VH-VL binders against q9y8t7. Designs and how they scored, part 38

Target 1, 261 residues: q9y8t7
Amino acid sequence: MRDSFLQKAIASAKDRTSLLEEIAGNCSPKPGRPSLSSSIREWVYRVGGAVIAEYKRCSPSAGAISTLDPVSYVQATRDASAAYSVLTEPNWFCGSIELIPYFARYKPVLAKDFIVSETQIRIAACMGASAALLIMEALTPRELQELAAAASRYGVEVLVETPDASHAVEASRLAPGSIIGVNSRDLKTLRVDYEAMLREVSKAREQLPGEVILVAESGIDSPDKALKAFKAGAQAILVGTAFMKNPQLREKILAELLQIP
Below, E stands for the ipSAE of ESMFold2; O stands for the ipSAE of OpenDDE; V2 stands for 0.75 times the mean of E and O plus 0.25 times the DockQ between their complexes.

## First folded at step 9 (VH-VL; framework fv_zagotenemab)

Design e8 (at its last look DockQ between E and O 0.72; V2 from the best seeds 0.70)
Fold by ESMFold2, look of step 9:
Structure e8 (fold): chain C 261 residues (1-261), chain A 123 residues (1-123), chain B 112 residues (1-112)
Amino acid sequence: as target 1 above (261 residues)
Amino acid sequence: EVQLVQSGAEVKKPGESLKISCKGSGYSFTSYWIEWVRQMPGKGLEWMGEIDPDDSYTKYEKNFKGQVTISADKSISTAYLQWSSLKASDTAMYYCARGTYWDSSPEYAFDIWGQGTLVTVSS
Amino acid sequence: EIVLTQSPGTLSLSPGERATLSCRSSQSLEFDEGNTYLHWYQQKPGQAPRLLIYKVSNRDSGIPDRFSGSGSGTDFTLTISRLEPEDFAVYYCMQGWHYPLTFGGGTKVEIK
């Protein structure tokens, strides 16, 4: 049996967390962190949809990818973004927990990593993160519940990433009050299935209470794809670094958002 | 030495079942995906679906989902393509190919192909 | 679904000539992951396809240097600098990243 990318990432996260626990000691969550959910709801109310801009320097499938430094990235994107998703995983995504403060001073930050320990959540909050990613496929139901409870204790919101509508509904039951993501990326192949994601967002919207924030993740690289994700029932979209770096494409997607009914 | 060897040509009638095979040799069978590709007479290549032989995780192209079954038996390094009820429109050449992994060059390409299995379905 | 449109459908040439084959994608194959998983395959009459070029421009092992690939975004090209008798075949592009995986319709390179 070979280890999948997800299995390798989980193992790495456990190693990283053990070392961080020994080095970081007992820091406290930074006070005054803004709410991710409140920012999303504000954008939905005023514009009809919200953009979470992702900062990612590498990917497992491509290695190093073209991106701006954090300061330049924020300058290019802050006025169009409800929040930032900041990769903190160092081995495949070239991220760091130390990136969080660069973004958190401007917008709510989702710490995006393979979270397996409440220590990761606490340390992300120490650096200023407003929310943490939990990957449903990486966790048992009990682990998901325990990590969501820990996040609540630290004043950290949770985005639960799920592969389909059935899991989205289950995640909402296991972690009440969480933000729910539907991901177009197959975590086994790393390929993207945008059309399947649209169908599952639509199914999830029908089955979930309207107050549950639904986020469409991955594969949204054009204004048309963004509009379709919002029409399918997502209140927010998570878009990658290259898309937000392109002013002409950003301007086109903003124009489409302003015309959302 | 690395090879995919497919089962021989088949002549069938509509409504009959069929299971064709693709046997890998000369490499670690469970380290790569197996892809299935259809080529209708005089036509191009169509991706049908894929399987990870290690755990039998499958993906299908939408028009083939429910029309064929992709499976594997890793103990004998063999993948299968199966019909429960053949149609005349299933007449085609069927290829298996080895799909590479995200961290293995040539990434996401089909680097080794079987010789093909011709399936003829005629009333 | 990503549609790959190859042109021309048939290219009639003599040995020694340069062949230029086009593959156009219905949407950009560039996105924030950094790679473009567009591949080229050759199929000779009565034979299985074989991989020529992967990720736009990388020759597979054992492929002669007269084969080259280029392109970005939606437009991709396979070039055969000097056709050899064994190069008369059908050529397919494929994208390997977005489900479902898709092939172009093919370009037949035939003897004039």
Scores: ipSAE 0.584, ipTM 0.829, lowest interface PAE 1.9, mean pLDDT 89
Fold by OpenDDE, look of step 9:
Structure e8 (fold): chain C 261 residues (1-261), chain A 123 residues (1-123), chain B 112 residues (1-112)
Amino acid sequence: as target 1 above (261 residues)
Amino acid sequence: EVQLVQSGAEVKKPGESLKISCKGSGYSFTSYWIEWVRQMPGKGLEWMGEIDPDDSYTKYEKNFKGQVTISADKSISTAYLQWSSLKASDTAMYYCARGTYWDSSPEYAFDIWGQGTLVTVSS
Amino acid sequence: EIVLTQSPGTLSLSPGERATLSCRSSQSLEFDEGNTYLHWYQQKPGQAPRLLIYKVSNRDSGIPDRFSGSGSGTDFTLTISRLEPEDFAVYYCMQGWHYPLTFGGGTKVEIK
């Protein structure tokens, strides 16, 4: 088939890396960044689950998702979110690394991009990101290890996005201490399989050490789906499009969590 | 002309194996997915699964997983649906369709259909 | 899975009349990254289905303008403004975003 979206995104990321290298020389990671993992754990302790609210302005298939500006988004989501996931990929997601500092004022920030280079991680750190996304399907095991190590050097936590439980376990081995995410999205087709994600989250939780934070990524558009993800074994859920369309959804999720005895 | 041409009608007995085909022409076969849809007599459409002919990546509906095998030979622009052991309940019309991708218009739709292959399984 | 419920099961009308077909989803389809991949297909007796409308309201190539689609969230409608003799067929809605892909049960538009 024609180049998949992932392939195109990776290619674009590689191209952008060269440009970022020009900026990296003047970049130093900001100290005192809050921990994503700590925030998640706190929310798990307090309410039984954490929500990572994703700010995503565009998508490959939809174009513009919402015109909601960062300020309005934060106002709507801040009280019920453990962290922010910020899309920094510019071509398909209309993201920017320059968004990170703003969100970082309020919550730990996950820099979400197609990260293929250390430079990208360094820049994210400089912008104030607490964590960076590594997509397992986009990287070789060696690349994953190297990038995770690089992140560590910059004081950046890593969320490794995986397609299933087996990969989740592998990711935890390749990148010790990383947050593990299971994606509901099939990266080959870009379609969503929420039920599959739940199954894989459950399997992953059974196999992963208890200290490993497990995140259910995407596919959640209702409080019910959120609760199911938590019940499946996820400590956190990452919600993007649903929050962009309806930021108040997070309050409903929180309300449901609080009702759980 | 863009078209999918399926193999002819099949009459089989329970327990027999079967492989039906769907050949694409008039377009880049590896640029689109092939979707398989079952329609039992007098019933509606049921999605069975799909394949990327380029690398043979497949997805199945849960009720069809393990019951059928979807494959493709991109060298001859042909997709296949096969059974190892047919059942009477497999009697149906089977359609292949071209599944569009995220960067195609229309997106995530079946825009071209084969003429269907009637499979009859009876003792 | 997403269940699509079509109504009515059968619609008996005369040529020239307006046909309104409903497709209801068990969950909102608007979550699909800002798109709604709800499509409509036409199947005439003895023929393969044909794509009519894609993404709720877009007519596929060659589809007459008497066919229109509308809706949002969980409720979608296919409208045939003035039925032609060739329009008597079964119509299916389908969602193409969530696995497993699913079709509605179909609405048969038959001649009164």
Scores: ipSAE 0.805, ipTM 0.914, lowest interface PAE 0.5, mean pLDDT 93
ESMFold2 (binder alone), look of step 9: mean pLDDT 92; pTM 0.952

## First folded at step 11 (VH-VL; framework fv_zagotenemab)

Design f1 (at its last look DockQ between E and O 0.84; V2 from the best seeds 0.00; counts 0 for: pae E 2.7 > 2)
Fold by OpenDDE, look of step 11:
Structure f1 (fold): chain C 261 residues (1-261), chain A 123 residues (1-123), chain B 112 residues (1-112)
Amino acid sequence: as target 1 above (261 residues)
Amino acid sequence: EVQLVQSGAEVKKPGESLKISCKGSGYSFTDYWIEWVRQMPGKGLEWMGEIDPDDSYTKYEKNFKGQVTISADKSISTAYLQWSSLKASDTAMYYCARGTYWDSSPEYAFDIWGQGTLVTVSS
Amino acid sequence: EIVLTQSPGTLSLSPGERATLSCRSSQSLEFSEGNTYLHWYQQKPGQAPRLLIYKVSNRDSGIPDRFSGSGSGTDFTLTISRLEPEDFAVYYCMQGYHYPLTFGGGTKVEIK
């Protein structure tokens, strides 16, 4: 078959390395960035769950999602979000590394891209990112370890995105201290399997050490789905498209969480 | 002409194994997914699962997972659906279809269908 | 799973009449405008299904213009403007974006 989306995205990421170097110039990672893990833990303690609000203007499957500008998005979401996930991939997600500084003023930022090099992590840190996404399916175990180590050197936390519970457990071993995410989206077909994600989140929670933060990624477009993810064992949920279309959804999710005795 | 041709009707007994085939022609077989759909007598369509013939990546509907095996041999542009032990309840028409995805048109639809394979399981 | 409910179960009409078929989804299928992966299939007796409409309103190759699709969110419609004798069949809607892929129960268009 033709190259999968993931393969294309990885190739694109590799090609953008020189451009990223040009953008970053002689930047160095700034200390004192807020912790993503700490923010998530605070929200879990406060209300029982954390929401990572993703700013994503486009996607491979949906094309253009929304023209909502970052200012309007933050105004609508900041009071009920633990962190921001910012898409920096430009070709499929209409993202930009230049978006990170703005969001970083308000919340910890997860730099979300197809990260395949240390350069990408360094630049994200320079821009003010608190964490960087590593996609397990895009990396060899060795690459994952190396990139996680690099992130640590730059003071950047890592969220490892995994397809299922078994990979989640492996990821936690390969990248100790990382935040683990379970993705509902099949990266080959780009279809969504929310129910499978819930099952895998539950399984992962049973197997992972209690201190490991577990994130349910994608597929959440209602308060009910959010609650189910939390009940399944996720400490945080990452919501993208749904928030881009309806930023007020976050408040509805929070309202539901607050009703839980 | 782009087409999927399925193997002939099967009459089997409970407990027997079965492997039916779906052969693609007129297009690059590895450029599209193969979907399997069940239709019980007088009933509607049920998605069973799918396979990427290029690397044999598979997805199953939960009720069919473990009940059937979907496979492919790209060297002969053929996909397979098989049972290790048939049940009477497996009696149905089985269709293979060409699946499309996000960067193909029509996206996520089944645009080409095989003629179907009737499987009858009775004692 | 996403449940697609088709109505009516049976539609009895005469050639030349307009047919309107409904497909309702248990949740929104709208990801973005123009990117809703709801499809329509036609199945004639003794035949395999064939794709009629993809992504709500796009006719597949070779499909006559008397077939049209519309809808958004959770409500979708297949319309046959003027029924031809060959149009009497069972019609299925399908969503192709969420696992598991699911079909509606079908609407049988039969001759009155």
Scores: ipSAE 0.742, ipTM 0.882, lowest interface PAE 0.6, mean pLDDT 93
Fold by ESMFold2, look of step 11:
Structure f1 (fold): chain C 261 residues (1-261), chain A 123 residues (1-123), chain B 112 residues (1-112)
Amino acid sequence: as target 1 above (261 residues)
Amino acid sequence: EVQLVQSGAEVKKPGESLKISCKGSGYSFTDYWIEWVRQMPGKGLEWMGEIDPDDSYTKYEKNFKGQVTISADKSISTAYLQWSSLKASDTAMYYCARGTYWDSSPEYAFDIWGQGTLVTVSS
Amino acid sequence: EIVLTQSPGTLSLSPGERATLSCRSSQSLEFSEGNTYLHWYQQKPGQAPRLLIYKVSNRDSGIPDRFSGSGSGTDFTLTISRLEPEDFAVYYCMQGYHYPLTFGGGTKVEIK
């Protein structure tokens, strides 16, 4: 009977959205937001892979990660990053929707939260987000389709986070045109399985059309792991905790990418 | 008070099936994972896999996946490790342990262990 | 997978002496301050393992203060400040965060 972290996060997201809907009123999406997918494709063309740098002050498994302020983080990471992933979830990740405008001045922003309502997508777009996260394991197939459709209406791209190749293929079918993520983190245990993620990325790449952007998520804390994810067929990697702790890692990953034939 | 009690030693022949048990008491069985650990004669400890007894969600180490089945019956606070066809190389001591969550001290540790079940597979 | 390498394999000491046991990880286990999921277990002959130290340096309930843990990143140490007769056992380190979960090969602390 113990609620999983995902169940708690979903319940919290519903509560937060209900309050925001009453208070925020009708904001409009910011015009001229850059394309996340276009930025990823540019980096893939130029150097063979893209990095999404995640700003994450806390996490459920790690607790407090870093006190590095958003402006300093951007200064350290912008030249090697195709995009930013910005946590907006306040309780376990210490995030806020107010972070989005700061990052959006520099790169396309993925708003990262437990999205359960189109209100969350609209507000993220109001703040300047280019894309929103949808967690396949948190949503029914119908909810995924409806939220992806809502994102399209607000001019917001979608990254659908999935646990394996079969779900990645299904997600691409349910939300056509979406960026697809394969997550090494088990959302029930919050443990990481990097080797399983590599296998599932490879399987997903074989089964998905080449134009579908595939992102490897979580557990990438070294240049070697980054390169293996790209070789497995990911066009982008999403790196959070490692960059929050070691800014030099981005330069090491870039150096490894430039060695790829 | 908090304890895991495992079923008794087993002597089997190759090809036979076996199901051993791990019964928890003195705590809320569904609030913790059950881990299975193998110790071959004279060797160290090997993690085999785990189960959340609340919904039977399982994770296996890759070399044990398909070789054993981990299950649980939460109505009687019991987890199981099962072979459909034993091999001589399965001769080992098998422990169950209580696994904690990321938000419960001691985090991600095996804080309570069963006494072990010796499985001997010989013709 | 994460490989934990323990040294020495065997440590022969007398009661009253200090024991220092090493565990080295093939990659960093540090996620954030205070959240390194490296644990130490004691296994006496014929008995199940027992949790001693969790998250590098925290003693489990009922563990005597002669046991202490330290380290960070990839290098971890278990120290027994003054060996008692009941401390002669095999000691294992274990990491609980990355699948598959892994144990070190063990250090046997035996009476000289």
Scores: ipSAE 0.496, ipTM 0.813, lowest interface PAE 2.7, mean pLDDT 89
ESMFold2 (binder alone), look of step 11: mean pLDDT 91; pTM 0.944

Design f2 (at its last look DockQ between E and O 0.72; V2 from the best seeds 0.72)
Fold by OpenDDE, look of step 11:
Order: C-alpha cells, then sequence, then structure tokens
Structure f2 (fold): chain C 261 residues (1-261), chain A 123 residues (1-123), chain B 112 residues (1-112)
C-alpha cells in the first residue's frame, strides 16, 4: 500500500530535524519539572485512576477536530486531569512544541510527536515537558534504547507506546523505568480497536512488574469505557479527541471513579 | 476500468481444502486494502478480514481468525482466501472488495466489489 | 463490537413512493475524529453489494440524487425520495472505523 501514516509521519519528523537542531542549540532542559509517573500514582491512590488529557487540534483522518484554544481547554480539564498530552506534530495534528510551556504551568506534560531523534527530546525538555512519547513500532529496539537513555539524561520520562502485551513487556525491558502505553489505534490503518486494547492491557498487566505504570491510549469516549480500561489494569487513560469535543467528559469519568468503593 | 474479478464457484466436501482468488485490475493494487466479506445463504454481510497487499499485513474478525487465511500476491494483483478444512457451515457467497484508506475518498469504505465466489460444502 | 441495527427488516412500497431506512448504532459514531464513517450499500438480487452513500451523506460516483443519507451520533437514515423499479434491493449500513468492521442486518425494499 501507499506509505502508511506512520511512515509518512516518521519521514516528516526526520525532515524537521534540521530546524529543530537550530532551536535546540539555544536551549537547555529546564529543571524541576513535575513527574508524570508521580502524578499518575497520586491519582491512582486518590481515585483509582489517572486521566491524561490530550490536546489535539487535528488528526490525519479528520483534519480539524476542534478550535478549542489551550486556555479554554485547561479551564475545562485541569481539575480532573493528572497530566496533559500535547501534540507537537505540526503537519497532521496541527501541533507545536510552543504549546508545551503553557500546559506545563498546570500539569506534567507528555510531549507527543513522532520522536526519532535525541534533538526532539531535548527540545521537549527545554519547553518544560515531563515526558516524551516513544512509539515502539516506529523505532528499532536499539533506537528505542538510545532515545530512552537520552530522555533520562534530560530528566524526561518516557512513555513507550506499544500495540500489544508482548511488545509492552519488551518495551519495559528495553526502556527500564518507562511508562508503558497500549494503543487502541492500529497505526497501519488508523482504525480503532478498543476491545483489543482492553485484552492487551489485561495481558500486559499480568506480565509486567507491579511498579510499571500501564496506560490505555485512545479509543475512550465514555465513562464506561474509561472504567473498563481501569478494571483491565490500566493506571491511566489517555483521552484525546473525546475531550477536545467534550471536555466535560473528564468530570463524568472522575465522578464514576469516585463512586467506586 | 477498475474491477475485482473473483474465481469461479466451488463445490467441495467437508474436510477438503480450498483457496479462492480475487484479482484486481485498472488500479494500483497495492494502494488499497482487500476486504473479504461472507454472505451466508439468505443472510446479511459479514466482514471477515482484510489485507494490505503491499506487505501482507492482515486483520481478522475474531470468529474468522484461525478459521481462514487471507493472503496476497501483489506481483499478480491477486488476493486469496483459503480454508485448510472446509465445513458445511462454510457454505456461502464470498466477496472481495477494495478497501479505501484514511487518505482516500471515500474513506474507510468498500468502493469496489468482486462478483462473488459461491462456495458450496456438502457431503 | 459496534452493532448496527437496521429497521425495518422489510419495507414494501410501490414505485414512486418515498423510502426511509433506519440504521442505529449501539455506540455513538461521533468519536470518529471529525468524520462519521457510516456507509450504505445496495445489493440487488443476485449481485454484489455496491457502495451507495459514504460518510453518512455523500453519494458515491454515479449514484442518483434520489438517494440521500443523514444522521448523527447513533441514528442514521437512508432516504430514497422516489423509488424506481431498479431500487428494489437490500440495503446495508456499515461502519468502517472501529474493529471489527460491522454491517447492519439489512433492510429489504420490496415491491408492494
Amino acid sequence: as target 1 above (261 residues)
Amino acid sequence: EVQLVQSGAEVKKPGESLKISCKGSGYSFTDYWIEWVRQMPGKGLEWMGEIDPDDSYTKYEKNFKGQVTISADKSISTAYLQWSSLKASDTAMYYCARGTYWDSSPEYAFDIWGQGTLVTVSS
Amino acid sequence: EIVLTQSPGTLSLSPGERATLSCRSSESLEFSEGYTYLHWYQQKPGQAPRLLIYKVSNRDSGIPDRFSGSGSGTDFTLTISRLEPEDFAVYYCMQGYHYPLTFGGGTKVEIK
């Protein structure tokens, strides 16, 4: 088939490297960034689960999702979110690394992009990101290890996005201390498989050490689906499009969590 | 003309193996997915699975996973659906269809269909 | 999985009449990130299905304007404004975004 979205996204990321290098030359990672993992654990302790609210203005399959500005988004989501996931990819997601500083004022920020270079991680750190996304399917095992190590040097946590439980286990070995995410989205077709994600989250939780934070990524558009993800073994859920369209969904999720004895 | 042409009707016995084909023409075969759909006699449409002919990446509906194998040979623009051991319950019309992608129009639809292959399994 | 329920099962009408077909989803399809990938297919007797409407309301190439689609969330409708003799067929709705891909049970439009 034509180049997959992932292939295109990776190519785009590589093309942006020169520009990013210019930016990176004038920045140093900011100290004292809040921990994503700590925030998630706190929320798990408090209410039984953490919500990572994703700010995503566009998507490949939809174009523009919402015109909700960052200020309005934070106002709507701040009280019920453990962290923010910020899309920094500019071509398909209408993201920007310049968004990170604002969100970082309120919550730990996960910088979401197709990260293929250390420079991207460094810049994210400079902007105030607490964590960076590494997509396992976009990287070789060696690249994953190297980028995870780089992140550590900059004091940036890593969320490794994986397609299934087996990869989750592998990711935990390749990148010790990382947060592990299982994505409901098929990166080949960009279709969503929520049920598969639940199965894989459950399997992953059975196999991963207890201290490893497991995140269910995407595919959640209702409180019921959120609860199922938590029951499956996820400590956190990452919710994007649903929050962009309906930021109040987070409160509904929180309300349900609080009802769990 | 863009079209999918499927192999002819099959009459088989339980336990026999079968491989039916779907050949694309009039378009770049590797630019679209091939979807397989089952229609039992007098019943509705059931999605079985799909394949990217370019790299043979496959997805199956859970009830068909392990029951059939979807494959493709892009060198001859052909996709295949096969059974290792047929059952009487496999009697149905089988359609292949062109599955559009996220950056195609229409998106995520089956815009071209083969004429169908009737498979009859009886003792 | 997302279950699509079509109603009625059978619709008996005469040529020239208006046909209204319903497709209800067990879950909202609004989460399809800006688009709703609900499609309609027509299957005439002895023939393969044919794409009729894509993304709720868009006619595929060559489809007459008497066919229209509408709806949002969980409720979708296919309308045939004036039935032609060739329109008597089975119509299926399908969602193409969530695995597994699923079809409705179909509505048979038959001649009264």
Scores: ipSAE 0.844, ipTM 0.927, lowest interface PAE 0.5, mean pLDDT 93
Fold by ESMFold2, look of step 11:
Order: sequence, then structure tokens, then C-alpha cells
Structure f2 (fold): chain C 261 residues (1-261), chain A 123 residues (1-123), chain B 112 residues (1-112)
Amino acid sequence: as target 1 above (261 residues)
Amino acid sequence: EVQLVQSGAEVKKPGESLKISCKGSGYSFTDYWIEWVRQMPGKGLEWMGEIDPDDSYTKYEKNFKGQVTISADKSISTAYLQWSSLKASDTAMYYCARGTYWDSSPEYAFDIWGQGTLVTVSS
Amino acid sequence: EIVLTQSPGTLSLSPGERATLSCRSSESLEFSEGYTYLHWYQQKPGQAPRLLIYKVSNRDSGIPDRFSGSGSGTDFTLTISRLEPEDFAVYYCMQGYHYPLTFGGGTKVEIK
């Protein structure tokens, strides 16, 4: 009998959060955190799409991966990035809540973790995060609603990660005002289904109000894939560290974005 | 001994139904995926789809979706590939294989294969 | 979908010779996250395929050291340093990460 990666990650998150809840001080969200949604909308208006650059030091399958230190990464990428997605999960992604400040002084930060408690959201905001990830597949509808409401009380925006268009529409209903992600990674197998993601982004765009920000996630590793995701209706894409470190790829994406009608 | 044993060769006519089986033994059946692979006579290997026998979660290659059904009965450690209406073009060798996961070496490979089931569909 | 193109289609060699088999992917199989799930299988006439090499260069249990794999990005190679009589077979590459999972068209290694 195997637990899925998601099941293991949720269990780990509960353990991590339980201890943190017992010993964490009553910190308050940092003032002056910029809006993730506003940054995305500005980039969409100005150049036709937005890039959320992911900072990740490890992956579940590969362990440690080659990447820059946070300061060097920001210096190399900030001119092309609307925001940063910062992994804070320590066990599989080698992340930490302590990474957030390195990015937050420059751009809005999405705290990327397996969020199961409003304490995680509050502490991310204490460190300067503008938004937090909620994984629809990890939460009951009631939990999603409660965590989104808690995020709103802390002045933290929510990106709800969903597997398909029907879930994207439901997530927008359950958590009004949230940013909606469609993930190309199958959370059961951890394999990538980029073509399915494109279809589901297109379906979601048709069914969602125009003001809902739609993000395409995972598997976007070339300018062509980025352009196709934007043409399918995504306002933002979430792209990995190695892709963002390559200035030729970044410049190609920007050039293609300026040609989107 | 870890093995996958498939049901025997079949000779059918177009329009008939068919269900072939793949029984796993010597390992925990629900800890691995079952993959189905077609090999047309004299041709290469084609991935058809897969199932997690623990919860029956399936994925299909696009051209096989709606053409076959992949299922499993974990109580008897058996996966199935079935057609509701066979075509002459379904004549092929069909393999099942054990699919490994990202955290189980050899990761994402097919490490144990059944002996194959030859399906012949003739007019 | 990712297309794997194997070359040559047929490789005619004698026992003791070195065999070099190519697999080229239509897209890079290298990502910032370190995913290169390119595998090699051997299929002898009338038999099921057998896993040889997984993740580009790792031999499966019991595979002789005369088999080796290499490559990155879009270009991958299976090498058999000295062909034995039992090595005359068809060899397939497969990528196991992107849906749909895909096999190369195969390279037949036959006795000259």
C-alpha cells in the first residue's frame, strides 16, 4: 500500500505546523507587502503576460539541484519577473520560511508549501509573503473556504492550484477573489501532462469571469510552451529556476509576449 | 518469484467482446502501477495506458481512450484490458508491465513484464 | 507528445563488435528539476521486452556491464561494448515522464 506524494506532504505539513503553532510567537504580517494580483495585472497590461519565477533548491525526485543563492537569483531574474514563487517546504524542496525576505523586498512572493493551517499563512506574511498557495486536491471544500478567509484576514492573497477547468471554476466560487492555477503535473503520478493543461486552461478561461487571474503551472520549459499557455488564456505562468536563469530564454519570452494581441 | 502472468491467446471475430487478464504475484500488487503495451505484428511498442490498482486511477493514451477499458481487481491481484467491440486492426500482442514510481527504483520504468497475450481478430 | 527517433533502424554486426544505438527526442528531456527518465529495453524474438537501462545510464539489476547508456537533452545512446550472441535483438528507448509515455521505433541488432 503506497501513500501518494501529496498524502506524505500533507502529513509532514501537519507535523511541521503543529510544532510551529506551539512555539511560534504572535508575529504580525509585515506591512507594505505588494499585491501579487496587481503585479500580474500590470505585466499583462504592459506586455501581455506575467512570469512567476520559482525558487527551488531541491525536488522530490532529484533531491538537491543546482541553483543560485537567493540574492544572486534575484539579481539575475527580477527584471523579467512579476513575482517569485518561493518554496518553503523543507523536506522535499529544501525550502524554508526564512527564504521569503530575500525575495519579498523586490517582488511579491507566493509562499509555496502544503498549507493546511492558517498559522502557516500568518507566518508567511510575517516574513513578507504577499500570497500563499492552497492546493485544492489537498483540502476539503470547507477547508479551502476557511483558509482563504483566513488569508484575507491577514492581507494575504491566495493562489488556488487546481487540476482542471471544472475544479478551477469551483475554486473561484469557493474562494472568491483568489488567483486560480491549473497544474500540468499529475499529483498522483507526478508526471507532466502539458497538453491536457493547455486544454483545461482554455476551458477555464471560457468559463471564468475575465477578471479572474489564471496561472499555468509546471512543464513550461521553453518560450514556445510559455506562448501557448498565454494564448490558451493564462495571464501568468509559473516557471522553474533553471529556465529563469537563462537570459536568452527570458528575452525570447518577453519578445513573444509583446506580440500577443 | 515476482511475475506477471497473462491470459492465453485469443482468436475472435470483429464485433465480439474480449477481456484479457494480467495477474501479479510475488510482490505487493497495489504498490505498483500496471501498464498496458500493444505491439502490432512486426512493429514496435506502443503505450496504451496505465492503472493504479489500489484505487483504479487510470490514464489512457489518446487513441486508445474510448477504444479499450483498463481495470483492476486488487482482491485477486489482477488487471484487465477489455474491448466491447473488437476490430480487425486490434490484432496484436498485448503486454502488461509493472510500472515503478518516482521514489522506487527503477523510477518510472517498466521493470517486470507479462509474457504477452496474442489477440487475433479475423474476418 | 514526445517523439523518440531511433537510428539506425537496423544494425548488422558480428559477435565481439561494439554496437552504438541512438535515440533522439523531439523535445529536451532535461528540465530545471532534473527529470531525465529515458529508459532502454531489449526484446528478443518471441519474447517480452526486458528493462536494460533506466534514467539514461543506470543498469537494471542483473544487466551485464557491457551495456551502458549516456546522453542528455535530446540525444541519448545505448552502447554494447562487445556483442554476445544473446545480444542480437531489438532495442527500444522509452521516456517515462511526459504523458503520453512513448517508445522509440526500435533498432534491430542482427547478426551479419
Scores: ipSAE 0.607, ipTM 0.831, lowest interface PAE 1.7, mean pLDDT 89
ESMFold2 (binder alone), look of step 11: mean pLDDT 91; pTM 0.945

